# VH-VL binders against q5vt97r660to779: the designs that were tried, part 1

No score or structure here was measured in a lab: all are predicted.

Target 1, 120 residues: q5vt97r660to779
Amino acid sequence: IDAFRHYSFSDQPKCSQYISGLMSVHFYGAEDLKPPRIDSKDVFCAIQVDSVNKARTALLTCRTTFLDMDHTFNIEIENAQHLKLVVFSWEPTPRKNRVCCHGTVVLPTLFRVTKTHQLA
Positions, changes and structure headers below are counted from each chain's first letter, unless a header gives other numbers; antibody chains aren't numbered by Kabat.
F, E and O stand for the ipSAE by ESMFold2-Fast, ESMFold2 and OpenDDE, each averaged over both directions (binder to target, target to binder). V2 = 0.75 x the mean of E and O + 0.25 x the DockQ between their complexes.
Where letters were taken out, [cut] stands.

## First folded at step 1 (VH-VL; framework fv_faricimab_arm2)

Design f1
Fold by ESMFold2-Fast, scan of step 1:
Structure f1 (fold): chain C 120 residues (1-120), chain A 126 residues (1-126), chain B 108 residues (1-108)
Amino acid sequence: as target 1 above (120 residues)
Amino acid sequence: QVQLVQSGAEVKKPGASVKVSCKASGYTFTGYYMHWVRQAPGQGLEWMGWINPNSGGTNYAQKFQGRVTMTRDTSISTAYMELSRLRSDDTAVYYCARDLEYYDFWSGYPDAFDIWGQGTMVTVSS
Amino acid sequence: SYVLTQPPSVSVAPGQTARITCGGNNIGSKSVHWYQQKPGQAPVLVVYDDSDRPSGIPERFSGSNSGNTATLTISRVEAGDEADYYCQVWDSSSDHYVFGGGTKLTVL
């Protein structure tokens, strides 16, 4: 499931082809998540920029097939092209973490056209 | 008893579309993802995609993107898989299958297909 | 792109132990599921999450998964175990379920 309710980027559109500076990414939630494992009700959200992990949330309790939250990532980026948001299932025992959803965004287009992107 | 009952065999011409149904009974239809898997004669299993019956959200295998559409009708607990622009190599048995989930909990663990429909033979020939 | 490799066939005498392997790069980091399919029938889940059995599946069926190989083990094989067996994983990098090519188990 690659669905987020919606997210937004810095307050003003950018004109650069690649983006540098301080970025605020607001994560409002996710829908259509594949449910977490029975012995793990916990998930965490991560943000990656150009395939590099930049930040993650603390463990959050996921209910049913949606995650409802209001979290802001404040990250420093340099010549960034892609931003990826991922929700992982957390397994407390030595099992495999699984991806519950993810999405990828091309930063230059979003900053030039709109500061908000909505994923179904 | 938990069951998935599929529609009957179809014979189609190249270029046509086919829509297979999968009626669920004996469990909460919206609580489990539904997968579609096909198997060409004498060949192995091939995953096509899944639908979340609660939201209607879908995830299709890249190979079928643009030709497959998965839908559901929650009022009759039925999932549908429509494959368009049929080719002779689409001749296969098409299965619906339920993603395993413990009903007492909202966990989708494990990520296996525990209940399968009986299969629908789709033959594409002139 | 991710590929699961199974032997095309395995033969075993009644009462003996059959072992069916499923090879995949770092498959031990994935959850492996196993299906039994008899001619003209839909697949049946026999082992899930590496080693768990669904209700109704005899304890003769067991599984393991480590490194690059997962194994389905069927002890005290019966004629009724003759079938095709498929392994399966979810590959998060491709957002795709992957099935092995299948192994035909013959009980001689």
Scores: ipSAE 0.006, ipTM 0.544, lowest interface PAE 10.9, mean pLDDT 77

Design f15
Fold by ESMFold2-Fast, scan of step 1:
Structure f15 (fold): chain C 120 residues (1-120), chain A 124 residues (1-124), chain B 108 residues (1-108)
Amino acid sequence: as target 1 above (120 residues)
Amino acid sequence: QVQLVQSGAEVKKPGASVKVSCKASGYTFTDYYMHWVRQAPGQGLEWMGWINPNSGDTNYAQKFQGRVTMTRDTSISTAYMELSRLRSDDTAVYYCARVPFSYDYWSGEAFDIWGQGTMVTVSS
Amino acid sequence: SYVLTQPPSVSVAPGQTARITCGGNNIGSYSVHWYQQKPGQAPVLVVYYDSDRPSGIPERFSGSNSGNTATLTISRVEAGDEADYYCQVWDSYSDHYVFGGGTKLTVL
């Protein structure tokens, strides 16, 4: 995800403790999304903390590139280890979701992206 | 701590029904699928189906369709699996297991947390 | 329906490397998860998404997945690794969760 390309390793020492508090995640967009089905035209973005869904955007339709987004997630976290931004493909079948791509940020080093995964 | 605690062992006669419970704690019950997997003595793992605790939607393996019913009670974070018209070959350990929402089209999610299992014995 | 094929048993000497295979048509396009089950216990996830390890699982456990074969590799095998191992995928076509038949690992 493009927004994650702006994160880099700080030259400062890393914090070794898990993080708690209010976190704001500002999402600017994504490009080159790969919907899992040809008829899966809707996507949404979600924030997961330790694999638990905490927040999501509204449905976004018919785009594989979203560089004009200005979305902020405000989430409360407690002793968190991993923050993951996930882009889900909304299936035509109700209640099915499939991931187009994801990025992972390791807490407490909030300015470094450690993993990005996209299947096509 | 995330835990799934199942009801105790049951002995049933052929033709009866059994209802196994699975109580979740340590996480938001409605944010994960709950699956049921069984294992006959000395045999492998066999997927039975899942329930979405948020919506109540279910998906059953074809082999169990018509005999299995999966339900949940969100007020007590408990999932249930009822198997009817029991036969001796339904003798097995029945597990509940937690599965996150799917991460991609080809992947599917792993069974990350398992209940301890419930032994169901069907004998005359 | 999609089928995963595992050898029924694999024997290995302590300290050696065990390789447990999981065969499936175009399985390299699926994410494979691996479970360890010791007698009288519930299964435990040991490798997920082909090659990732859950917290607490030793580095001796690794996985790979390409073409028609996924492999669970256990290096420097210990007596405590003796167990049944199951591979598992989600079949998107049928919305089915498929387990392999299981492999009994014996440490001789």
Scores: ipSAE 0.005, ipTM 0.544, lowest interface PAE 12.5, mean pLDDT 76

Design f2 (at its last look DockQ between E and O 0.09; V2 from the best seeds 0.00; counts 0 for: pae E 11.1 > 2, placed apart)
Fold by OpenDDE, look of step 2:
Structure f2 (fold): chain C 120 residues (1-120), chain A 124 residues (1-124), chain B 108 residues (1-108)
Amino acid sequence: as target 1 above (120 residues)
Amino acid sequence: QVQLVQSGAEVKKPGASVKVSCKASGYTFTGYYMHWVRQAPGQGLEWMGWINPNSGGTNYAQKFQGRVTMTRDTSISTAYMELSRLRSDDTAVYYCARGYDYEWGSYEDAFDIWGQGTMVTVSS
Amino acid sequence: SYVLTQPPSVSVAPGQTARITCGGNNIGSKSVHWYQQKPGQAPVLVVYDDSDRPSGIPERFSGSNSGNTATLTISRVEAGDEADYYCQVWDSSSDHYVFGGGTKLTVL
């Protein structure tokens, strides 16, 4: 299912409902990455729920526009609406994390249909 | 839905202080740094500083060190910027602008949501 | 202090392509953001992280950044694109955010 929307700073998917519980998210990979600068290939994936940081991966090496992952997150959510996945790259100079890619999904809409989903 | 609403225009005398408010709605207030930017009439944008609404930590532009105070009230999702010892050259439109969550050393330093601006006039 | 340099003004005919430059020492190593500001309005983010667009911003707006120059490109310029445009970066040395002086885009 292609349910992820590209993240926009100004616009979040509208949602009038909320969802609570324990959510398991398994990452298989990320595509269409803005590649890290040539001087840094370290990236990590972060999970945000309603703009709250919930979890992140260890540093991974990004070699292409596709990041291969095999990682599961168990996230406790309460009255949540949006799940945001962000891949960051670490740049030693200027010592800054930059966004390589991001996506957002509306949780209540997603889980209205079924409790298990495979998203692309 | 996501928006920043600022307090109304202010008229102050030199030497006085002004406190501008910025109420956030439509998002988790503590999840994003709040920046303040001002613009004098006919001039460009000038960054004043930011506040981390979650921790209350601040970073002020050197120009305003000792004269600006940024605070927040998380219970009402409102950020405040107070500028003291006002001068005529402080006359400007003051904007609050949403940044990003900088926790974990992650920087997203674009300002995606802006308040409507607050005109502050300093005149004797 | 880090300084961003923009041309004070750029003029373009409707339907043509406008290019607004933002110069800075090794700016290519930074993330550049661009804002559009129309008279009496707050700035609007039109390009972030060098080349990404917020939703709602037409694809006519694009950005690039390399070396000492970042560029905002507006293709098929419309009358409604007439505005002031500002570039912005974060400077790690000072931990300050820096805006360019702004460029007035005039649509002829």
Scores: ipSAE 0.020, ipTM 0.693, lowest interface PAE 5.6, mean pLDDT 86
Fold by ESMFold2, look of step 2:
Structure f2 (fold): chain C 120 residues (1-120), chain A 124 residues (1-124), chain B 108 residues (1-108)
Amino acid sequence: as target 1 above (120 residues)
Amino acid sequence: QVQLVQSGAEVKKPGASVKVSCKASGYTFTGYYMHWVRQAPGQGLEWMGWINPNSGGTNYAQKFQGRVTMTRDTSISTAYMELSRLRSDDTAVYYCARGYDYEWGSYEDAFDIWGQGTMVTVSS
Amino acid sequence: SYVLTQPPSVSVAPGQTARITCGGNNIGSKSVHWYQQKPGQAPVLVVYDDSDRPSGIPERFSGSNSGNTATLTISRVEAGDEADYYCQVWDSSSDHYVFGGGTKLTVL
């Protein structure tokens, strides 16, 4: 998973194929985050598989429009199609956490079908 | 599994201070705000303030401003609330409570885990 | 400062439906949370964000929030539901967390 841009409201790619396995996801960081209104803003990153939360980080301090995070998630996936990494803002007095950015990977597009993967 | 364990009951004289501890276990301490809520005997719940365990930042109810201090020690996953210049109407059970769902917003601004409470009695 | 108003008590027969109200100016624009507290115990979250239940809370507990009134509904009330119930919101204007005065539910 590489740097992500601002939240997109467009439809995500669709695929009928599903993937299972153990996955290691390395998060390098995010760019073009909404700038902090104050000197710093607490954020956290979460990883979702088919819109189900699988893991998250502790609160991180973000002082710029860039979050440099060298973190690895190890997750088990089963019959999965989408992997999403989401950066949430944490407000000192939040009504709701705010999505700062996200990125989605359609898992079957990363795994090419071969004779060893086909139903014979 | 997820638990908040508070220090034991205290008996104090008017004018003294009390410091209540709240030890978190089973979750990432710095990932959730910690709130303090008190309840006088036979009365309702009263919010006192919160601490952000990551930054150490605090927000106190106006009623307690100047008398309450909330701190934490992240190395032992423990939050503290100190109330000074005690008076008889500070007699209450003091709770720590986790502000659950800053994580994903499924419990927005709710308190999903509570400590067992610490009785503080102020008697002359 | 923002105020939440609850009736002091509600009585209901076993097997019937209890409704506990929480009044507040424009409370329908806020997320309302409900806690059950039995004597000598810490509060327990039973409904959050107006109508959602934490894991382990039976479906008999439900909630709604519209206009100036939020309501906790407990259907098929059991003796074990006898407790004090508190509503709670976060008020953005004061940046404070506010509890209602509490409602004692009696099952008779």
Scores: ipSAE 0.006, ipTM 0.550, lowest interface PAE 11.1, mean pLDDT 77
Fold by ESMFold2-Fast, scan of step 1:
Structure f2 (fold): chain C 120 residues (1-120), chain A 124 residues (1-124), chain B 108 residues (1-108)
Amino acid sequence: as target 1 above (120 residues)
Amino acid sequence: QVQLVQSGAEVKKPGASVKVSCKASGYTFTGYYMHWVRQAPGQGLEWMGWINPNSGGTNYAQKFQGRVTMTRDTSISTAYMELSRLRSDDTAVYYCARGYDYEWGSYEDAFDIWGQGTMVTVSS
Amino acid sequence: SYVLTQPPSVSVAPGQTARITCGGNNIGSKSVHWYQQKPGQAPVLVVYDDSDRPSGIPERFSGSNSGNTATLTISRVEAGDEADYYCQVWDSSSDHYVFGGGTKLTVL
C-alpha cells in the first residue's frame, strides 16, 4: 500500500450529476510507491471514467518508486459521473494486477479542491 | 484512428537478414508493448517476442533467441524486427501487433490492433 | 512448453450456432483471447478476457472459459463468419504468448 497525492472536494454545488464534453486531466505524479516485484513489467498511470479505462501513460521501467510524470489526458466524456486516477503495477500471477495507489475525483470539477494523501 | 503500417514484402536468400518496420499512429506509441507474430504459409500464428517502446526492453521467444532483434524509434513511432541467418522455413508473413492488457496491470495481453503483415520469402 | 489444442475444422449451417473449443491445462486460470482471420488478411480480435467483446464485434460472438476448456460461441452464423479462428493466452511458467493451432470454420 503506498501514499498517493490526490484531491478531494470540500464543497458540492446543487447541479447535474452527469457531464459531457472534452476534458483535460493533468497528472503531476505520485510518491512513496512500493517498488514493483523484480519479475514485474512496468508501472503506469491510468484514468477511468465510470469504471471504464480511457487512457494511460507511457510504460515506466520496473525500477522506479516515484512517478514524476507531467502528463495530460485529453479525453471525451459522455454523461459521466466519476473519474478515477489509478497507478498500476504488473504482476506475473495470471489475472492479477496490483493497484499501488489510486484517487477518485467526482465530476464536475466546479468544486473547491483540497489536497489529501491516501494509502491504497 | 489507431493504425499500424508495415514495410513492404521482401525476398531474401538463405543466410541473409531482413528488417521489417511497423509505424504506429493514432495512440501513444510508448504506452503499449509491441509484439511480433509470424505465420508460415498454411500454418498457424507464432509469437516471436515483444518490445517496450518506452524503455527499449525486449523479451524474445526461446526459438528466436540469438537471431531476432527488436528495436524502436520513438521520434517516428516506429518499431523494427530484424531476423538474421534466414532459412527457407523462415518464409512467413510477419505481423506487428499492439499488446493491450484489458485487465490493466496483468501480463495477459490481447493483440487488439494488427499491422497488415509483411511477406518475407526466403529462397534461392 | 504450454500447448493450446483446437479442432482443425468445424462446419455449421447458416443461422445455426458454431462452437470452437480451445483446450489447455488449467486454462480457466488464464485470460483467453480469440482472433478471426480471413484469407489474405491480418487477424482481428473478436473476444478478449474470456468473454468480452471489442467495440464493433457483433453480440453473436461470445466466449467462456472454465477448467481445461475455453469456448468461442458464434450464434446465428453468417457466411461472412467463414474464417480461421485462433485462441491465445499468456503462459506464466514459460513467459510466452501462446496461440492455438487454429480452427477453420466452414459455413455451408
Scores: ipSAE 0.015, ipTM 0.669, lowest interface PAE 6.9, mean pLDDT 78
ESMFold2 (binder alone), look of step 2: mean pLDDT 92; pTM 0.950

Design f3
Fold by ESMFold2-Fast, scan of step 1:
Structure f3 (fold): chain C 120 residues (1-120), chain A 123 residues (1-123), chain B 108 residues (1-108)
Amino acid sequence: as target 1 above (120 residues)
Amino acid sequence: QVQLVQSGAEVKKPGASVKVSCKASGYTFTGYYMHWVRQAPGQGLEWMGWINPNSGGTNYAQKFQGRVTMTRDTSISTAYMELSRLRSDDTAVYYCAREPYSSGWYDYAFDIWGQGTMVTVSS
Amino acid sequence: SYVLTQPPSVSVAPGQTARITCGGNNIGSKSVHWYQQKPGQAPVLVVYDDSDRPSGIPERFSGSNSGNTATLTISRVEAGDEADYYCQVWDSSSDHYVFGGGTKLTVL
């Protein structure tokens, strides 16, 4: 069970077996964000599993870089294949869906894990 | 007076590399994303990638991953796009284009374009 | 990869209304931008965020976007409107900027 380990971003083929269990994601921050406005704007980060929101941060001051957030998300997943981290602009009256950035991690089976970095 | 001025036309052999420049003026260079878009003769527009001039961060279209490199020099407000291992089907006009991340709902739109640089790849 | 579909050509008489469509799966949930490109020239943004116009673009240009189809409408068409028109969206799922294939507008 690698539920408490980070998974690196990979372009390897998608796993045909899906992952279930408790996953811990340790979020240290972000760099090179594309804010929707040059003025300071509130944003939040969301964790999506197979296109379903599972967790999000509180509102953050929108900056191109924020590091050492040291937030750990414990999410329960079932037959999951993709984990996305998406940064959203907080708008009082959003016109269209606005995102600053996103990244996708393909969840490996236990037997296909080649790299894990640390316990979260 | 916002403008983007690109370097002149290039003729290259297959296997060579080309580096196109895009000089910005009339605005804060580091406040806007810079994109590269190409257009083969008689064909449509094809997005290649972007660079954040403030951070130097980049994001490339999958088709060009491994062959394209985007850089910038903030001291002269100039962005660069280098495409390596050129093939005949890389013959195209290459454009730089600015994306504002400001109000007016221009997000993800290209409001100012360079004049284009014709790159011809032939043996 | 997300795909935008445009008709290859549209012909209209001067003074009439031209409508150029842009088809995409659930495109109504995305912001659509439109560009005009005249021969030998760089593209020019004419409509952004579905229906808004940049400063300096005539009010004859308008847009709409719902369901699976976005539309660029050019009213009271002039000979100077002859150009290729491209729709464009940002696809958040791939983080890719996608252009339609382009539509050649001919004013006859």
Scores: ipSAE 0.006, ipTM 0.564, lowest interface PAE 11.0, mean pLDDT 76

Design f5
Fold by ESMFold2-Fast, scan of step 1:
Structure f5 (fold): chain C 120 residues (1-120), chain A 125 residues (1-125), chain B 108 residues (1-108)
Amino acid sequence: as target 1 above (120 residues)
Amino acid sequence: QVQLVQSGAEVKKPGASVKVSCKASGYTFTGYYMHWVRQAPGQGLEWMGWINPNSGGTNYAQKFQGRVTMTRDTSISTAYMELSRLRSDDTAVYYCARGEVYYWDSSGPDAFDIWGQGTMVTVSS
Amino acid sequence: SYVLTQPPSVSVAPGQTARITCGGNNIGSKSVHWYQQKPGQAPVLVVYDDSDRPSGIPERFSGSNSGNTATLTISRVEAGDEADYYCQVWDSSSDHYVFGGGTKLTVL
């Protein structure tokens, strides 16, 4: 019987009424990035869980084909199937983003969360 | 200054192979896909395929599948396009051009913003 | 086998407006790019993503894309605008770039 709570997040921080397991994803950088188009130097990184944006970085200047940073994403997840890390380049048009690089990690079909981060 | 400089004109016999080079400068070579486009005399532009200079991955137009090979050498920022089993109708100017192929939205891949000067390949007996 | 259709030629008087069309099934759902090619020269990108101009391209060049027709508009045409113009889209069904057949713009 699955006792875990179901909740959803957007790419903006929100106050959650649910306390559950916390996943920390350490990101030490990326290689094999494509630079932004001429006149655009901005990139950002996003974490997606089951096709829902959970967190992203602020805009960063991409100076080479690698992104050298040390960043930790702290996300709350429940009953997750897939985790995806994506690096996007910002385009001058507000609606268009170019994908520089992405990776996908398939989570186990039977997922365990820690209870040490639950309020008792 | 961002530039793509191609190798010089070639004259080949039917059945031979030709290898055209495209040297990039003024930008990070591994950061943009390199496309190859050809144009027969008096005719329009025809896309042949692309190579990801970072990974070496390629995507060829179906018409050229089995005859074209695209490679690169990152140490000298140079892309190559080799076309084998040449026929008289392969006579064309061959261009390299840069353009990104990924988008988050459905607008599709980038336009080609920088082009090489072109390499004339003549196939005759 | 996605196909883009352009008129083979368009003639316009100096100072007038030239309109070059690019026809394709549901082309309004795609991003259209336009290239200018002068004799003996490589193509030059003049309009990308339907209506945006690269740095250095005069504001006289503009584009639109809706339904089954994309249009390159060149206002206040100059003799130096005489060239072949090509439209281009990406066809996601075939993972293939498609070019139109080209339009020769003659400034009479």
Scores: ipSAE 0.006, ipTM 0.570, lowest interface PAE 10.3, mean pLDDT 75

Design f6
Fold by ESMFold2-Fast, scan of step 1:
Structure f6 (fold): chain C 120 residues (1-120), chain A 125 residues (1-125), chain B 108 residues (1-108)
Amino acid sequence: as target 1 above (120 residues)
Amino acid sequence: QVQLVQSGAEVKKPGASVKVSCKASGYTFTGYYMHWVRQAPGQGLEWMGWINPNSGGTNYAQKFQGRVTMTRDTSISTAYMELSRLRSDDTAVYYCARVEYDILTGYYPGAFDIWGQGTMVTVSS
Amino acid sequence: SYVLTQPPSVSVAPGQTARITCGGNNIGSKSVHWYQQKPGQAPVLVVYDDSDRPSGIPERFSGSNSGNTATLTISRVEAGDEADYYCQVWDSSSDHYVFGGGTKLTVL
């Protein structure tokens, strides 16, 4: 862990602060999720920094309202304003894979680091 | 710049196992799925399966289920394909090939854009 | 299981147009990719997503896909185009990557 830097977020972030560096983000899961289609159980999570995709998980099985996961994203950020975690429902098509946005969890604007932000 | 370099030719006895390596360079190894395709002498191309280098997840063609194992080592950007209980009709050139993987949309059932040079595996008594 | 059908061989004179077909049930709803393979070499992608060309592939190579037939068209054929050609699709029903049997293009 000494090789990685962790950033924590407050519940009331200050909007003027930007952060740069190597970030390690631990994601424990999500609740209150609903697939776009009843018959779709495959999902994946992507992390976005200022609307740019930086990393994602492999396909995971979602139990309707719960996604149970223990995943770490290791990303490099530069002058970042916002982090966003997006859960996608995987929707295969005959021509090519299509992915629909299932749910979104928006992390606070990066601010004074005090505590680890945990999703469950 | 982008290259897939495979291990050298192998000669095996029936019942043995073979493990072929595929070393990637010139791109982000975890951003592309790695597929394995074989070709018996004078025959066509046959898909064997894929591995997601990021997760280690795999999907094998039913014909090879139970005999094939695909793995990777992210620290050296290398994928491996091990085929066990070899038969004479497993004699073939084995190729690795990559398929584009978009982070936002996920895995495409896309084209094999870059191929390894192939590894000849001969199974004979 | 999904099957792609190609003619085993096609012969063409230099400068002519070669057409290689790939037959499959409702193949027009799938993305078709084409590979060129010369003896002793790995396959090379020449057309992807029905009609797009990778950088470095001559404009003489083109593709189409509709209904039950996809076609690779090679215009102004050169001796160096002599090779085996394979079509390929992903079949979502079986989650399988399917290759055609290959077509040997002879330039004579």
Scores: ipSAE 0.005, ipTM 0.543, lowest interface PAE 10.5, mean pLDDT 76

Design f8
Fold by ESMFold2-Fast, scan of step 1:
Order: sequence, then C-alpha cells, then structure tokens
Structure f8 (fold): chain C 120 residues (1-120), chain A 122 residues (1-122), chain B 108 residues (1-108)
Amino acid sequence: as target 1 above (120 residues)
Amino acid sequence: QVQLVQSGAEVKKPGASVKVSCKASGYTFTGYYMHWVRQAPGQGLEWMGWINPNSGGTNYAQKFQGRVTMTRDTSISTAYMELSRLRSDDTAVYYCARGLYWSDYEYAFDIWGQGTMVTVSS
Amino acid sequence: SYVLTQPPSVSVAPGQTARITCGGNNIGSKSVHWYQQKPGQAPVLVVYDDSDRPSGIPERFSGSNSGNTATLTISRVEAGDEADYYCQVWDSSSDHYVFGGGTKLTVL
C-alpha cells in the first residue's frame, strides 16, 4: 500500500534487473508544482512504467504549487525498470506537454511488493 | 461495464428545441469530460462541444454557439445536450462520448453512446 | 477553418495491408486519433495519440503521423475491418475538434 515510501532513492546499481509483480503505490500529495493557468485549475496524476501509462487519478484541483492527493495506484508490472509519476494540467482547450511536475523512481533490485485483491 | 446510454429518437418541427440525455455508468462520472458529436445521414462526424461534469464548465463549437446548451446532473450521472431553433439540416444522429485522458496531449474519445436520432421535418 | 483530408474510399483484398491517409497542415505537430464506424453503429476508437492502441484493439491496427500526413495502417485485413474510418485532431487555434471526411474501407 505504501511501497513507494519504502523505496531507497539513493541506490545506484551498476546494472538494473527487470522487476515483475503486483505493486501498490500510494501518493499523499505534491508540492512545488508549476502553477496551472488561471483558466485551468484541474490536474490529474498518472503513473507510468517504462514510459507507458498504467494508472491515473480523477481530475483534482491544484492550489497554485500544491496538489492535495490521497490516491493508491494498483498496477501489475512485468520486466519493468522505471516507474514515473507525472502530474498533468487539464486544459479547457487541450494542450500538448502541459506538465505541472514529474518524478522518476528507478525500481531497485530489492523492493517491497504489496498485495491487492484485484487490479483494474 | 463502462457504458453511456442515450435517450430515444425524437421528431421535431423547425423552430423547436430538443434535449438529448446521456447516462453514464461503470466509472466516476465527474472524472472525465463528456463530448457531443453529431452525424447527418450519410455524412461525417461533427464535434459540437464538451462539458466538464465536475465543474459544469462548457466549450461549444463556434457553429453551435448560441443554439446549444450542455448541462449535467451529477446525482444521476447524466449529461444533457439541448439544441434550440432547430432547422431541417440539424437532422442527425447525436452521440455523447467520453474523453480519454490517459494521453499526454489532446484527448481521444474512448467510449461512445449508442446515438440518438433527431429528425427535423415540417 | 482547419481541414483534414481523407480519400473517400480505399479497397483492399483480404490478408493485404490497407493504408488510410489523413492530410492536414502541420498535422505532425498534433495528436491524431482514429475511429472505426460500421453501418448503424457508434464509432469505435482504434488508434489514439498518433500510434497508441486501446485495450482490445488488434495489433493489426497501427498509426503514424509526421509532417503533413497521418496514416492508419491495417495489416492482414479481415472482412470484419470493412467500415468507415475517421481521423481527428484538436485545433488549438480555433478551440475545435476537427474530423476528417471519412474513408470507406472495402474488403474485396
């Protein structure tokens, strides 16, 4: 449920192994975001595995540089190397590359795997 | 599981108004934009506008500005599209469609209603 | 006033590859989506964001987009692929979704 908080971000392996399994990633919020435009206050958060979108949140209100979020992503990964969290701003007129912020977590050789009854 | 179900066919006279409903189920209604698209018999697809079910905000195609009104009722997960001052060339199948926001850019419509035939004739 | 141009029809034999083009000024800078529509039915999304496929769409469907032309490619065409195909983009200058005129794919 909180596997993301148990990852070591200081690990720097010379060669990464591919990781497979069921994973729950829980995000409590984000700070220091690029402010959305006045006419676009809606954002959503997506989790990407190896640059492929695997899960997303519903539209959320971004308060300038702060995003209140209490969401768990339940995903199945297979032979994955990279996990990335991206916050997108939703526009009344859709635009390319409107990203509030993003973070990337390299999946370590050793990590905590959480169980879920059923994924999406 | 995820589906959009629209109201039944309508026959209207020129000058009248029509209101089409679109009931969503199997997903969080307020989490996705709802689009309206029409198709005249034997013709292509034409975008009419969208509504954000969470905020109630709308954006209408210029061609329909002043004649179209999009609304929603979050308590029953239903979107509405009302077109006024109907003309014979408004005869078309009207579709609601859900905006897909998995993309990094402009969003596609991933789920469509079955369509509502609106016939405008004297 | 942004316009997408599609050929009105394309004919192909079963097992061959069909290519349906969508022409637009600088369309390569936009995200192109493709819909399949069979008679009397609602459109079905088959390709989005130029080249991605929704879950449930066969791998035979693929897309590309560069310069002034986007292309929907259907390999190993089956009789069930016979339909009208529409391309679509968002035009930020007019705040408008634009559809191509549609291409009728006939499987001979």
Scores: ipSAE 0.006, ipTM 0.568, lowest interface PAE 10.7, mean pLDDT 77

